# Ledger of designs, part 87: miniprotein binders against q96jn8r1131to1294

Target 1, 164 residues: q96jn8r1131to1294
Amino acid sequence: TLEFLENHGKNILLSNGNRTATRVASYNQGIVVINQPLVPQLLVQVRIDFLNRQWTSSLVLGVITCAPERLNFPASACALKRAAWLLRGRGVFHNGLKICEKFGPNLDTCPEGTILGLRLDSSGGLHLHVNGVDQGVAVPDVPQPCHALVDLYGQCEQVTIVNP
Short names: E, the ipSAE of ESMFold2; O, the ipSAE of OpenDDE; V2, 0.75 times the mean of E and O plus 0.25 times the DockQ between their complexes.

## First folded at step 8 (miniprotein)

Design yd10 (at its last fold request DockQ between E and O 0.90; V2 from the best seeds 0.84)
Fold by OpenDDE base, fold request of step 9:
Structure yd10 (fold): chain B 164 residues (1-164), chain A 82 residues (1-82)
Amino acid sequence: as target 1 above (164 residues)
Amino acid sequence: SPEEIVEEVKKLIEEAIELAMKGDKTKAVELLQKALDLVNKLGDTELQKAVDDALKAIDKGDPWLAELILDEALELAEEKSE
């Protein structure tokens, strides 16, 4: 069963069998990691449950290749400088460097109810899915094993893991 | 001391980012300008450049990018000040 790990950002409260993550304070300290590593053709999806419009920006999606159970989470995903690929806005970042300027829809403008997915293909390409639609390869070659990461940042205050 | 200055800079940056995240760009820029003034006392050109770039990011409405830019520079500055 897909769940968020108990090792998470300081402002996160897990519920619903650890399938729902809620950021209960501020705009940051909201990183969560899904327990099972991504394997080829496994689609992992989260739904944006609640957006708090007092904040700007929104969630960051990504993957990490380090051991998530022992990771000391920074306040924001942008501080992940090792073994991290991040999708925010329309950009793709690797260890703090932008590797793609424009990719897929703008994550900062996704409304509540949007379902965002990550999937590895057989060649190690990381795909973004939006409401079930494959947006293409965001990262061409991701090392395995890797874990899906969600940073409940800015407006995004709650997400839930959903099945395809 | 350099360590105290870096700590104050860090505080100003954190407050600035929060304000920017609330949509108060003007006040965020004001605090970053104060941070820049303190950084100039350190002579840390890398951190200075980071603050300048962060100001640009805030100006275009991207506080996440500002935070990204400043994170590494602050870490390095802390190491130098210890």
Scores: ipSAE 0.854, ipTM 0.931, lowest interface PAE 0.5, mean pLDDT 95
Fold by ESMFold2, fold request of step 9:
Structure yd10 (fold): chain B 164 residues (1-164), chain A 82 residues (1-82)
Amino acid sequence: as target 1 above (164 residues)
Amino acid sequence: SPEEIVEEVKKLIEEAIELAMKGDKTKAVELLQKALDLVNKLGDTELQKAVDDALKAIDKGDPWLAELILDEALELAEEKSE
């Protein structure tokens, strides 16, 4: 059902019916996108499977509002300057600009086994879930359609889509 | 030429960010300071400030933020030199 798109970062290997993404080289080129757009009632969840403490920083979560199938992804999500909303560390970023200093937990400290979720509410508010717990509205009005995005950056080398 | 300087600065920055991601702050700072010397010859004050701010981010252990700062400034510098 839910899968990572075949259009992804150059260092990504998809497995497990395209439900698992592994970064197989370096620290970057690890952007993956969920194949279905977010709609109310759809909770997209990924589990952090492997962290490599050799690297610094960890994964980035977010959404993009442009069509992802043929998009040319940059090496790192920080370079997404258009149609992107990102959660990194405790910060929220829109098109390269920090719009919130502190939202939710610090994603850089999430251990292996953490389940991270994204969903839209009925008003287009983007919610973060951490281990099943709603952290509230990260972004109040995301344009639709949008797709969930994960950047397997730095320490984060593998994530798997899991059912709610 | 300004274009050649910007290209060399870009290569130094990419290498520095990778070193910082590996935890080698000392070598990352060394390369960014070399990049700053070249940027000073270029006279691009916005890129100078970006490299300085990126150095501060590296010192705090935040290479992702350094990459964000430098990506924006390099795109502008490349447009000016072309």
Scores: ipSAE 0.800, ipTM 0.897, lowest interface PAE 0.8, mean pLDDT 92
ESMFold2, look of step 8: ipSAE 0.791; ipTM 0.895
ESMFold2 (binder alone), look of step 8: mean pLDDT 80; pTM 0.746
OpenDDE base, look of step 8: ipSAE 0.792; ipTM 0.895
ESMFold2, fold request of step 9: ipSAE 0.791, 0.798; ipTM 0.896, 0.898
ESMFold2 (binder alone), fold request of step 9: mean pLDDT 80, 80, 80; pTM 0.754, 0.745, 0.750
OpenDDE base, fold request of step 9: ipSAE 0.853, 0.854; ipTM 0.931, 0.931

Design yd11 (at its last fold request DockQ between E and O 0.91; V2 from the best seeds 0.85)
Fold by ESMFold2, fold request of step 9:
Structure yd11 (fold): chain B 164 residues (1-164), chain A 82 residues (1-82)
Amino acid sequence: as target 1 above (164 residues)
Amino acid sequence: SPEEIVEEVKKLIEEAIELAMKGDKTKAVELLQKALDLVNKLGDTELQKAVDDALKAIDNGDPWYAELILDEALELAEEKSE
């Protein structure tokens, strides 16, 4: 069963059998990681449950290749400068560098109820899914093992894993 | 000292990003301008450019990207200041 890992950002409260993550303070300290690495057969999906529209930006999705169980997470995913690939807004970022200006929909405009998915293809390409629709390869040749992460940043205050 | 200036700049930047996240662009810009005045004393042209670029990102409603730019530049400035 997919769950959020107990090692997470300082402002996260886990609930619903560790399948729901809520940011309970501020706009940051909201990084969560899925408890199993991505493999080509695995689609990890989260639903956006709650957005607080007082904040300006929204969630970040991505992967890291560092072992997450004892990693000291930064306040925001933007500070992940090693072994990280991030999808934010309309951009794709690798270790702090924007490598694609526009990929898929603008994540900052995804409403409550949107289901976002990450999976690897057989070539190691990272795919984004939005409400069941494959948006294509965001990142080619991601090293394995890699771990799916969500940063409950800004507007995004709650997500739930929906792969029962 | 350079270390004291970098620490004050970091404090101003953190507060500015939070204000921008709340939608208070005016106050965020004010704090980053104060940070820029301090950065001018360092003579760190990379950090000067980063603050300028972050001001543009905040003005465009993208404080996440401003945070990205400033985080990298501050790490480099901290390494230089010892």
Scores: ipSAE 0.798, ipTM 0.899, lowest interface PAE 0.8, mean pLDDT 92
Fold by OpenDDE base, fold request of step 9:
Structure yd11 (fold): chain B 164 residues (1-164), chain A 82 residues (1-82)
Amino acid sequence: as target 1 above (164 residues)
Amino acid sequence: SPEEIVEEVKKLIEEAIELAMKGDKTKAVELLQKALDLVNKLGDTELQKAVDDALKAIDNGDPWYAELILDEALELAEEKSE
C-alpha cells in the first residue's frame, strides 16, 4: 500500500492511514515522501485536497534518489541540491538547475481535486500524469531506486494518495 | 563583521520570501533591496547577482524561484564569512 513516510517536513500532519498529508502551519516545511520506490509502470498519484489562497505558488512534485527514511528535510524542496528532480509550475529542475522551462500544465494553477501522478516507464523516463492523462516524459532518465516526493508548498495545504 | 552582515541578510531574505509568498511583492522587493545594500558592503559578487536575480523573480511573481536562487548563494556566503 502506498503511504507517506513518517519522516516528513515539520509542518506536516499525516492522517487517513498516512495517505493524507496536511500542512498545518506556514507555507513551507511540507515535504513528504511516498514509501515505495518508483518502479516501471507503478503509477503514484496524489489529489490536491485543499488550497489556501492566502499564499502564492503551490506544490512541488519530484523524485529523490537518496534514502528518504533518514533524510533531514529542508524547509522547501528548492533546497534539495542533490539527487533531486523537481516539477514546479511548468518547469523541471535538477539539483537546483532549471533543465526545462515549459513542460505540461502549470502546477501552480491546478485547482482542488486535481490528481497528479508520477510514473517511470521502462526506459527510466519520468512521466507526469494530470487527471489520468499522461503528459509525457518530464525527465528522460531517472536513476533507480527513486522515491516520489511532494512538497506541500504555498497554497497547497493538503494532498491525499489516491489509487488509479 | 561580515558574519553579522550575512546573518542580517539572511533574516531579510527570509522575511522577504514570506511576504512574497503572501502576495506582497512591493514589501518583499523593499526588503531584498535592503539585503542587496548590505551585500554590496561585503563585495560578494555571487550573492549580489543572486539577490538581483531573486528581485527579478519576485517581480515576475515567482517567490519559489527567488528562494531557490538565494539558497545556494546564501549558503556560500555564510561559509565565506566564517
Scores: ipSAE 0.863, ipTM 0.936, lowest interface PAE 0.5, mean pLDDT 95
ESMFold2, look of step 8: ipSAE 0.776; ipTM 0.895
ESMFold2 (binder alone), look of step 8: mean pLDDT 80; pTM 0.748
OpenDDE base, look of step 8: ipSAE 0.775; ipTM 0.887
ESMFold2, fold request of step 9: ipSAE 0.784, 0.780; ipTM 0.893, 0.889
ESMFold2 (binder alone), fold request of step 9: mean pLDDT 76, 80, 80; pTM 0.703, 0.752, 0.751
OpenDDE base, fold request of step 9: ipSAE 0.858, 0.859; ipTM 0.934, 0.934

Design yd12 (at its last look DockQ between E and O 0.67; V2 from the best seeds 0.00; counts 0 for: pae E 7.3 > 1.5)
Fold by OpenDDE base, look of step 8:
Structure yd12 (fold): chain B 164 residues (1-164), chain A 82 residues (1-82)
Amino acid sequence: as target 1 above (164 residues)
Amino acid sequence: SPEEIVEELKKLIEEAIWLAMKGDLTKAVELLQKALDLVNKLGDTELQKAVDDALKAIDNGDPWLAELILDEALELAEEKSE
């Protein structure tokens, strides 16, 4: 069963069998990691449940290749300088550096109800899915094992893991 | 004292990024400008560049990047005060 790990950002409250993450304070400290590593053809999806419009920006979605159980999470995913590939806005980032300017839809403007997915293909390419539609390869060769990461950042205050 | 300057600097940076995340970029910039003044008192070129880069990020509407830069700036400031 897919669920968020108990090791998470300090502003996160897990519920619904650890399938729902809610950021209960401020705009940050909202990183969560999904328990099972991504394997080829496994589609992992989260739904944006609630957006708080008092903040700017929104969630960050990506993967980490280090052991999530031992990770000391920074306040924001932007501070991950190692073993991290992240999607923010329309950009793709590797260890804090932008490696692609425009990819897929703007995550900062995705409305509540949007379902975002991550999937590895057989070549190690990381795909973004939006409402079930494959947006293409965001990262061409991701080391394995890797875990899906969601940073409930800015406007994004709640997400839930959903099945395909 | 340098220690007092660093503490004030940290407060300004933290408040600035918070305001930026609320969309009050004007006030955020004002606070970072004050932070820059404090950095000038410290005479640290690295910190100055960091604050400048953060200001640029805020100006470009990217508080996410600004936070990254400012976190690094805070670490630098703490190291310089030791």
Scores: ipSAE 0.398, ipTM 0.726, lowest interface PAE 1.1, mean pLDDT 92
Fold by ESMFold2, look of step 8:
Structure yd12 (fold): chain B 164 residues (1-164), chain A 82 residues (1-82)
Amino acid sequence: as target 1 above (164 residues)
Amino acid sequence: SPEEIVEELKKLIEEAIWLAMKGDLTKAVELLQKALDLVNKLGDTELQKAVDDALKAIDNGDPWLAELILDEALELAEEKSE
């Protein structure tokens, strides 16, 4: 089954059979990674469970293409300088650099209950799903293997892996 | 002492990050200006650049970038007192 890896950000507690991640301190140190690499047809989905409005920005969603089990995660996902493709707000980032100003909806405005999904298409294109609706290709050719990553940043304090 | 100045710097930076991430940008900037004054007394150009860059990030409406910059500044400050 899909679970969050035990290797995660320092402020994360895992629960619900490692399907729920909670950031229990501060606004950062909240990186979690899904335990199974993305393959075509696998849709990884998380639900935003809790948001805390005292913070000004929200979660980051994306993939890493290096082995995640022993990686030392930085305080925030956008500090990953290698092997990372990330969605933050409306932007797409590669290795910490913004490569697209506007893709899909603004993740900072997604309310509690929003279900966010990631999948690869047959060409290695990374797709974002929002509440079951495919937003198109965010990144056209992601190297495989890659793992889905969520950074419980700022407003986002809890997410849960859900089935499609 | 220089060690006490570095500890006060770290406290100011940490509090400024907290305030900025809660949206109190006015007070965050005030604390970072105090931090810049202390860095200027130390004569540390690396820390000065980091605090200046964080102030610019807050002014541009990106406290997340400011947090990233200031976390690196805290690591630099810890290395200087080790």
Scores: ipSAE 0.028, ipTM 0.414, lowest interface PAE 7.3, mean pLDDT 85
ESMFold2 (binder alone), look of step 8: mean pLDDT 78; pTM 0.722

Design yd2 (at its last look DockQ between E and O 0.57; V2 from the best seeds 0.00; counts 0 for: pae E 5.9 > 1.5)
Fold by OpenDDE base, look of step 8:
Structure yd2 (fold): chain B 164 residues (1-164), chain A 82 residues (1-82)
Amino acid sequence: as target 1 above (164 residues)
Amino acid sequence: SPEEIVEEVKKLIEEAIELAMKGDLTKAVELLQKALDLVNKLGDTELQKAVDDALKAIDNGDPWLAELILDEALELAEEKSE
């Protein structure tokens, strides 16, 4: 069963069998990691449940290749400087460096109810899915094992893991 | 002292980012400008550049990018001040 790990950002409360993450304070400290590593053809999806319009920006999606159980999470995914590939806005970042300027839809403008997915293909390419539609390869070659990461940042205040 | 200055810079940055995240870019820029003034007293060119770049990011409405830019530079500055 896909769940968020108990090792998470300080402002996160888990519920619904650890399938729902809620950021209960501020705009940050909202990183969560999904327990099972991404394996080829496994589609991991989260739904944006609630947006708090008090803040700007929104969630960051990505993967990490370090052991998530031992990770000391920073306040924001932007501080992950190694073993991290992040999708933010329309950009793709690797260890703090933007490697793609325009990819897929703007994550900052996805409305509540949007279902976002991550999937590795057989070649190690990381795909973004939006409402079930494959947006293409965001990262061409991701080391394995890796874990899906969601940073409940800015407006994004709650997400839930959903089945494909 | 350098340590005190770095700490004040850090506080200003954190407050600026929060304000920017609330959409108050004007006040965020003001605080970062104060931070920049303090950084100039340190002579830390790396942090100075980072704050300057962060100001640009904030001006463009991207506080996340500003935070990204400042994170490493601030950490290095703290190490230098010890």
Scores: ipSAE 0.758, ipTM 0.879, lowest interface PAE 0.6, mean pLDDT 94
Fold by ESMFold2, look of step 8:
Structure yd2 (fold): chain B 164 residues (1-164), chain A 82 residues (1-82)
Amino acid sequence: as target 1 above (164 residues)
Amino acid sequence: SPEEIVEEVKKLIEEAIELAMKGDLTKAVELLQKALDLVNKLGDTELQKAVDDALKAIDNGDPWLAELILDEALELAEEKSE
């Protein structure tokens, strides 16, 4: 079953059989990774459980292609300088550099209850799903294997893995 | 003392990040300008560049880039503290 890895950001508390992640301090140090790599038939979904609206920005979603079990995570996902493709706000980032100004909805405006999903298509394209609706290809050719990553950043204080 | 200046710089940067992330960019810039003045007294070229680049990022409407740059600046400031 899908769970968050025990290797996670310093401010994360895992619960609910490691299917729920809560950021318990500050605005950062909230990186979590899903325990198995993406494959074309796997849709990884998380539900936004709790937002703290005092912050202007919210969670980051994406993938990493390096082995996550013993990786030392930075304070925020956007500081990852290699092997990372991330969605933040409306932008797409590769290794800390913005490669697309506008893709999909603005993640900073997603309300509590939103279900966000990541999957690969048959060509290695990374798709974002929002409440079950495919938003299209964010990144056309992601190397495999890769793991789904969520950064409980800013507004986002809790997410839970949900089944498709 | 240099140690007191480093501690004040760290405090200003931390406060500026929090203000920028809450949308108070005017106050965040004010604190970063104060931090830059103190960093200039230290003569730390790496920290000077980091704070200046963060100010430019905020001016260009990208406080998230500023936060990334400032996290690195805090690491540099931690290295200056024992």
Scores: ipSAE 0.070, ipTM 0.507, lowest interface PAE 5.9, mean pLDDT 86
ESMFold2 (binder alone), look of step 8: mean pLDDT 79; pTM 0.747

Design yd3 (at its last look DockQ between E and O 0.87; V2 from the best seeds 0.80)
Fold by ESMFold2, look of step 8:
Structure yd3 (fold): chain B 164 residues (1-164), chain A 82 residues (1-82)
Amino acid sequence: as target 1 above (164 residues)
Amino acid sequence: SPEEIVEELKKLIEEAIELAMKGDKTKAVELLQKALDLVNKLGDTELQKAVDDALKAIDNGDPWLAELILDEALELAEEKSE
């Protein structure tokens, strides 16, 4: 069963059998990781449950390839300089470097209720899904094993893992 | 000392990013302009450019990008402080 890992950002409270993550303070310290690595055919989906429009910017999605159980997460995903690929806004970032300016929809405009998904294809390509629609390959060659990551940043204060 | 200036700069940047995240662009810009004054004491051209780029990102409503830019630059500046 997919759950958020107990090792997470300091401002996260897990609930709903560790399937719901809530950022309970500030705008950051909100990194959560899915407890199982991505494998082909596994679609990890989260629903945006609550956005606080008083903050600027919104969630970051991505993957990390280092073991997440004992990792010390930074305050914000932008500081992940090793083994990370991130989708933020319309940009794709690898270890702090923007590698694609424009991919998929602008994640900062996704409203409450949006379901965002991540999966690997057979070639190691990372796909973004938005409300069930495959947006294509964001990153063509992600090493395995990797884990899905969500940073409940800025406006995004709650997400829930949902079944495909 | 360079180390003391970098530590002051980190605190100022953290406050500026939080203000920008709250939508208080005016105060965030004021703090980053003061950060630029501190950067001049370091003589670090790369950090000067980073603060200027971060100011533009804040002005465009993109504090996440500003944080990314400044986190990279501060890590390098900390190495220079010893």
Scores: ipSAE 0.787, ipTM 0.894, lowest interface PAE 0.8, mean pLDDT 91
Fold by OpenDDE base, look of step 8:
Structure yd3 (fold): chain B 164 residues (1-164), chain A 82 residues (1-82)
Amino acid sequence: as target 1 above (164 residues)
Amino acid sequence: SPEEIVEELKKLIEEAIELAMKGDKTKAVELLQKALDLVNKLGDTELQKAVDDALKAIDNGDPWLAELILDEALELAEEKSE
């Protein structure tokens, strides 16, 4: 089953069989990683459960290609400078560099209840899904194995892994 | 000392980002301006550019980008101060 790893940001509290992540303090220290690596055609989805309007910005989605069990998580995904592809706002970032300016919907404005998914295609392309709709390839060639990452950042206070 | 300046700089940046994340852009910018003054004392051109770019990011309502920009620059500054 899909779960968040116990190795997570220090402001995260896991619940619901480690399928729900809640950031219980501040706006950061909220990185979680899903236990199973992404394999072709596996759709991994999370639902935005709660937004805290005290903060600006929102969650960051992405993948990492390093071993998540050994990763010392920084306070924010923005500090992941190696083996990281991130989706935030409408941008796509690779190791801190923006590689796409406008992709998909603005993640910062997704309301509660939005279901966000990541899927690798047979060519190694990373797709973003929004409420079941394939938004296209965000990253054309992602090394494998890779793990889905969610940074509960800013407004995003809680997410839950949901089945397709 | 350079180490003390870098430490103070780090504190200012962290506080600035938090304020920006709370939506207080004005105070965030004020703190980064103070940070810029400290950077000028260090004579670190790269860090100076980073602070300038971060200021622009905050002005554009993107504190995450500001944090991204400053993270690596701060790390480099810390290494230089050792």
Scores: ipSAE 0.767, ipTM 0.885, lowest interface PAE 0.6, mean pLDDT 94
ESMFold2 (binder alone), look of step 8: mean pLDDT 79; pTM 0.733

Design yd4 (at its last fold request DockQ between E and O 0.95; V2 from the best seeds 0.86)
Fold by ESMFold2, fold request of step 9:
Structure yd4 (fold): chain B 164 residues (1-164), chain A 82 residues (1-82)
Amino acid sequence: as target 1 above (164 residues)
Amino acid sequence: SPEEIIEEIKKLIEEAIELAMKGDKTKAVELLQKALDLVNKLGDTELQKAVDDALKAIDNGDPWLAELILDEALELAEEKSE
């Protein structure tokens, strides 16, 4: 039931029933969005399938509260300046501002096979899961509805939606 | 014109970020220094600061942060030139 939206970054090719996203050029233009909003019962998980170590940095995770179906995505998630909360490296960013310097593991060091998850808690807190382990609340009060976002940036060239 | 200078700065920045993403810090820094020379011609103090901060981020191996900083600053600089 969970798929990547057909509206995505320009360098993305969707496959596997729109559950796999591949960046097929360059290091950017790789934003994808999950087709259903997050709700407290829903854990959205993606597996890192392929990393190209010739690039620097890796994927960005996050949420966006704008309606994603017809949004013109920028080249990189860092340019999302309204209604976006992003996890990158160990940082948490809101609309271009770093709001937390150290949260969870460094996402740039996650190897192929890592399963990354996002969910909301009952208070609207955004949780990161890494290989099934809850890392705690990254963002304490995310407006709803929101959609999970992945930017296949830098090293990260392929991810697949997986069941919890 | 200021608009032509801003367009050249954007192209230099885009190329610099891609080079930094490929691990070529030396050439990325060269292009951002060239961009800084053009920014100085505009007299845009905020964009000067942003390019300086982006140079530090690239030197520290963080081109994503450099891109973040420069995207914010370029958007503002474009609005001022209109």
Scores: ipSAE 0.803, ipTM 0.898, lowest interface PAE 0.8, mean pLDDT 92
Fold by OpenDDE base, fold request of step 9:
Order: sequence, then structure tokens, then C-alpha cells
Structure yd4 (fold): chain B 164 residues (1-164), chain A 82 residues (1-82)
Amino acid sequence: as target 1 above (164 residues)
Amino acid sequence: SPEEIIEEIKKLIEEAIELAMKGDKTKAVELLQKALDLVNKLGDTELQKAVDDALKAIDNGDPWLAELILDEALELAEEKSE
């Protein structure tokens, strides 16, 4: 069963069998990691449950290749400078460097109810799914094992893992 | 000391990012300008460039990018001050 790990950002409260993450304070300290590593053809999806319009920006999606159980999570995913691939806005970042300027829809403008997914293909390509539609390969070759990461950042205050 | 100045810069940056995240670009920029003044005292050209780039990011409505830029630069500045 896909769940968020108990090791998470300081402002996160887990519920619903650890399938729902809620950021209960500020705009940051909201990183969560999904328990099972991404393997080829495993589609991991989260639904944006609640957006707080007080803040700008929104969630960051990505993958990390370090062991998440022991990770001391920074306040924001932007501080993940190693073994990290991040999707935010329309950009793709690797260890703090933008490697793609325009990819998929703008994550900062996804409304509540949007379902976002991550999936590795057989070639190690990381795919983004939006409302069930494969947006293509965001990262062509991701090292394995890796774990899906969600940073409940800015507007995004609650997400829930959903089944495909 | 340089370490004390860096701590003050960090405080200003943290506040600036929060303001930017609330959509208050004007106040965020004001605080970053104050931070820039302190950076100039340090003579850290890399951090100076980072603040300039962060200002541009905030102006373009991207506080996350500003935070990214500044986080890296501050880390380097701290290492230099030790």
C-alpha cells in the first residue's frame, strides 16, 4: 500500500492511514515522501485537496535517490541539492539547476482536485501524469532506487495519495 | 563579524521570502535591498549576484526560485566565513 513515510516535514500532519498529508502551519516545512520506491510502471498519484490562496507558488513534485527514512528534511525542496530531481511550475530541476525550461502544465496553477502522478518507464524515464494523462518524460534517466517526493509548498496545503 | 552579518542577512532573506510568498513583492524587495547592503559590507560578490538574481525572481513572481538562489549562495557564504 502506498503511504507517506512517518519521516516528513515539521509542519506536516498525516491522516487517513498516512495517505493524506496536511501542512498545518506556514508555507513550508511540508515535504513528504512516499514509502515505496518507484519501479518501472508503478504509477504514484496524489490529488491536490486544498489550496490556500494566502500564499503564492504551489507544490513541488520530484524524486530522491537517498534513503528517505533518515533524511533530515529541509524547510523547502529547493534546499535538496543532491540526488534530487524536482518538478515545479513548468521547470525541471536537478540538484538546484534548471535542466528543462518548459515541461508540462504549470504546477503552480493546478486547481484543487488535480491528480498528479509520477511513473518510471522501462528506460528509467520519469513521466509526469496530470489527471490521468501522460505528459511525457520529464527526466530521461533517473537512478534507481528512487522515491517520489511531494513538497506541500505555498498554496498547496493538503494532498492525498489516490489509486490510478 | 562576518558570521554575525551573515546571520542578519539570513534573517532578512527569510522574512523577505515569506513576504514574497504572501504576494508582497514591494516589502520583499525592500528587505532584500537591506540584505544587499549587508552583503556589500562582506564584499562577497557571489552572494551579491545571488541577491540580484533573487530580486529579479521575486519581481517575476517566483519566490521559490529566489529562495533556491539565495539558499545556495548563503551556504557558500557561511563556508567562507568559517
Scores: ipSAE 0.860, ipTM 0.933, lowest interface PAE 0.5, mean pLDDT 95
ESMFold2, look of step 8: ipSAE 0.780; ipTM 0.891
ESMFold2 (binder alone), look of step 8: mean pLDDT 81; pTM 0.762
OpenDDE base, look of step 8: ipSAE 0.760; ipTM 0.881
ESMFold2, fold request of step 9: ipSAE 0.792, 0.761; ipTM 0.894, 0.878
ESMFold2 (binder alone), fold request of step 9: mean pLDDT 81, 81, 81; pTM 0.768, 0.763, 0.766
OpenDDE base, fold request of step 9: ipSAE 0.856, 0.856; ipTM 0.931, 0.932

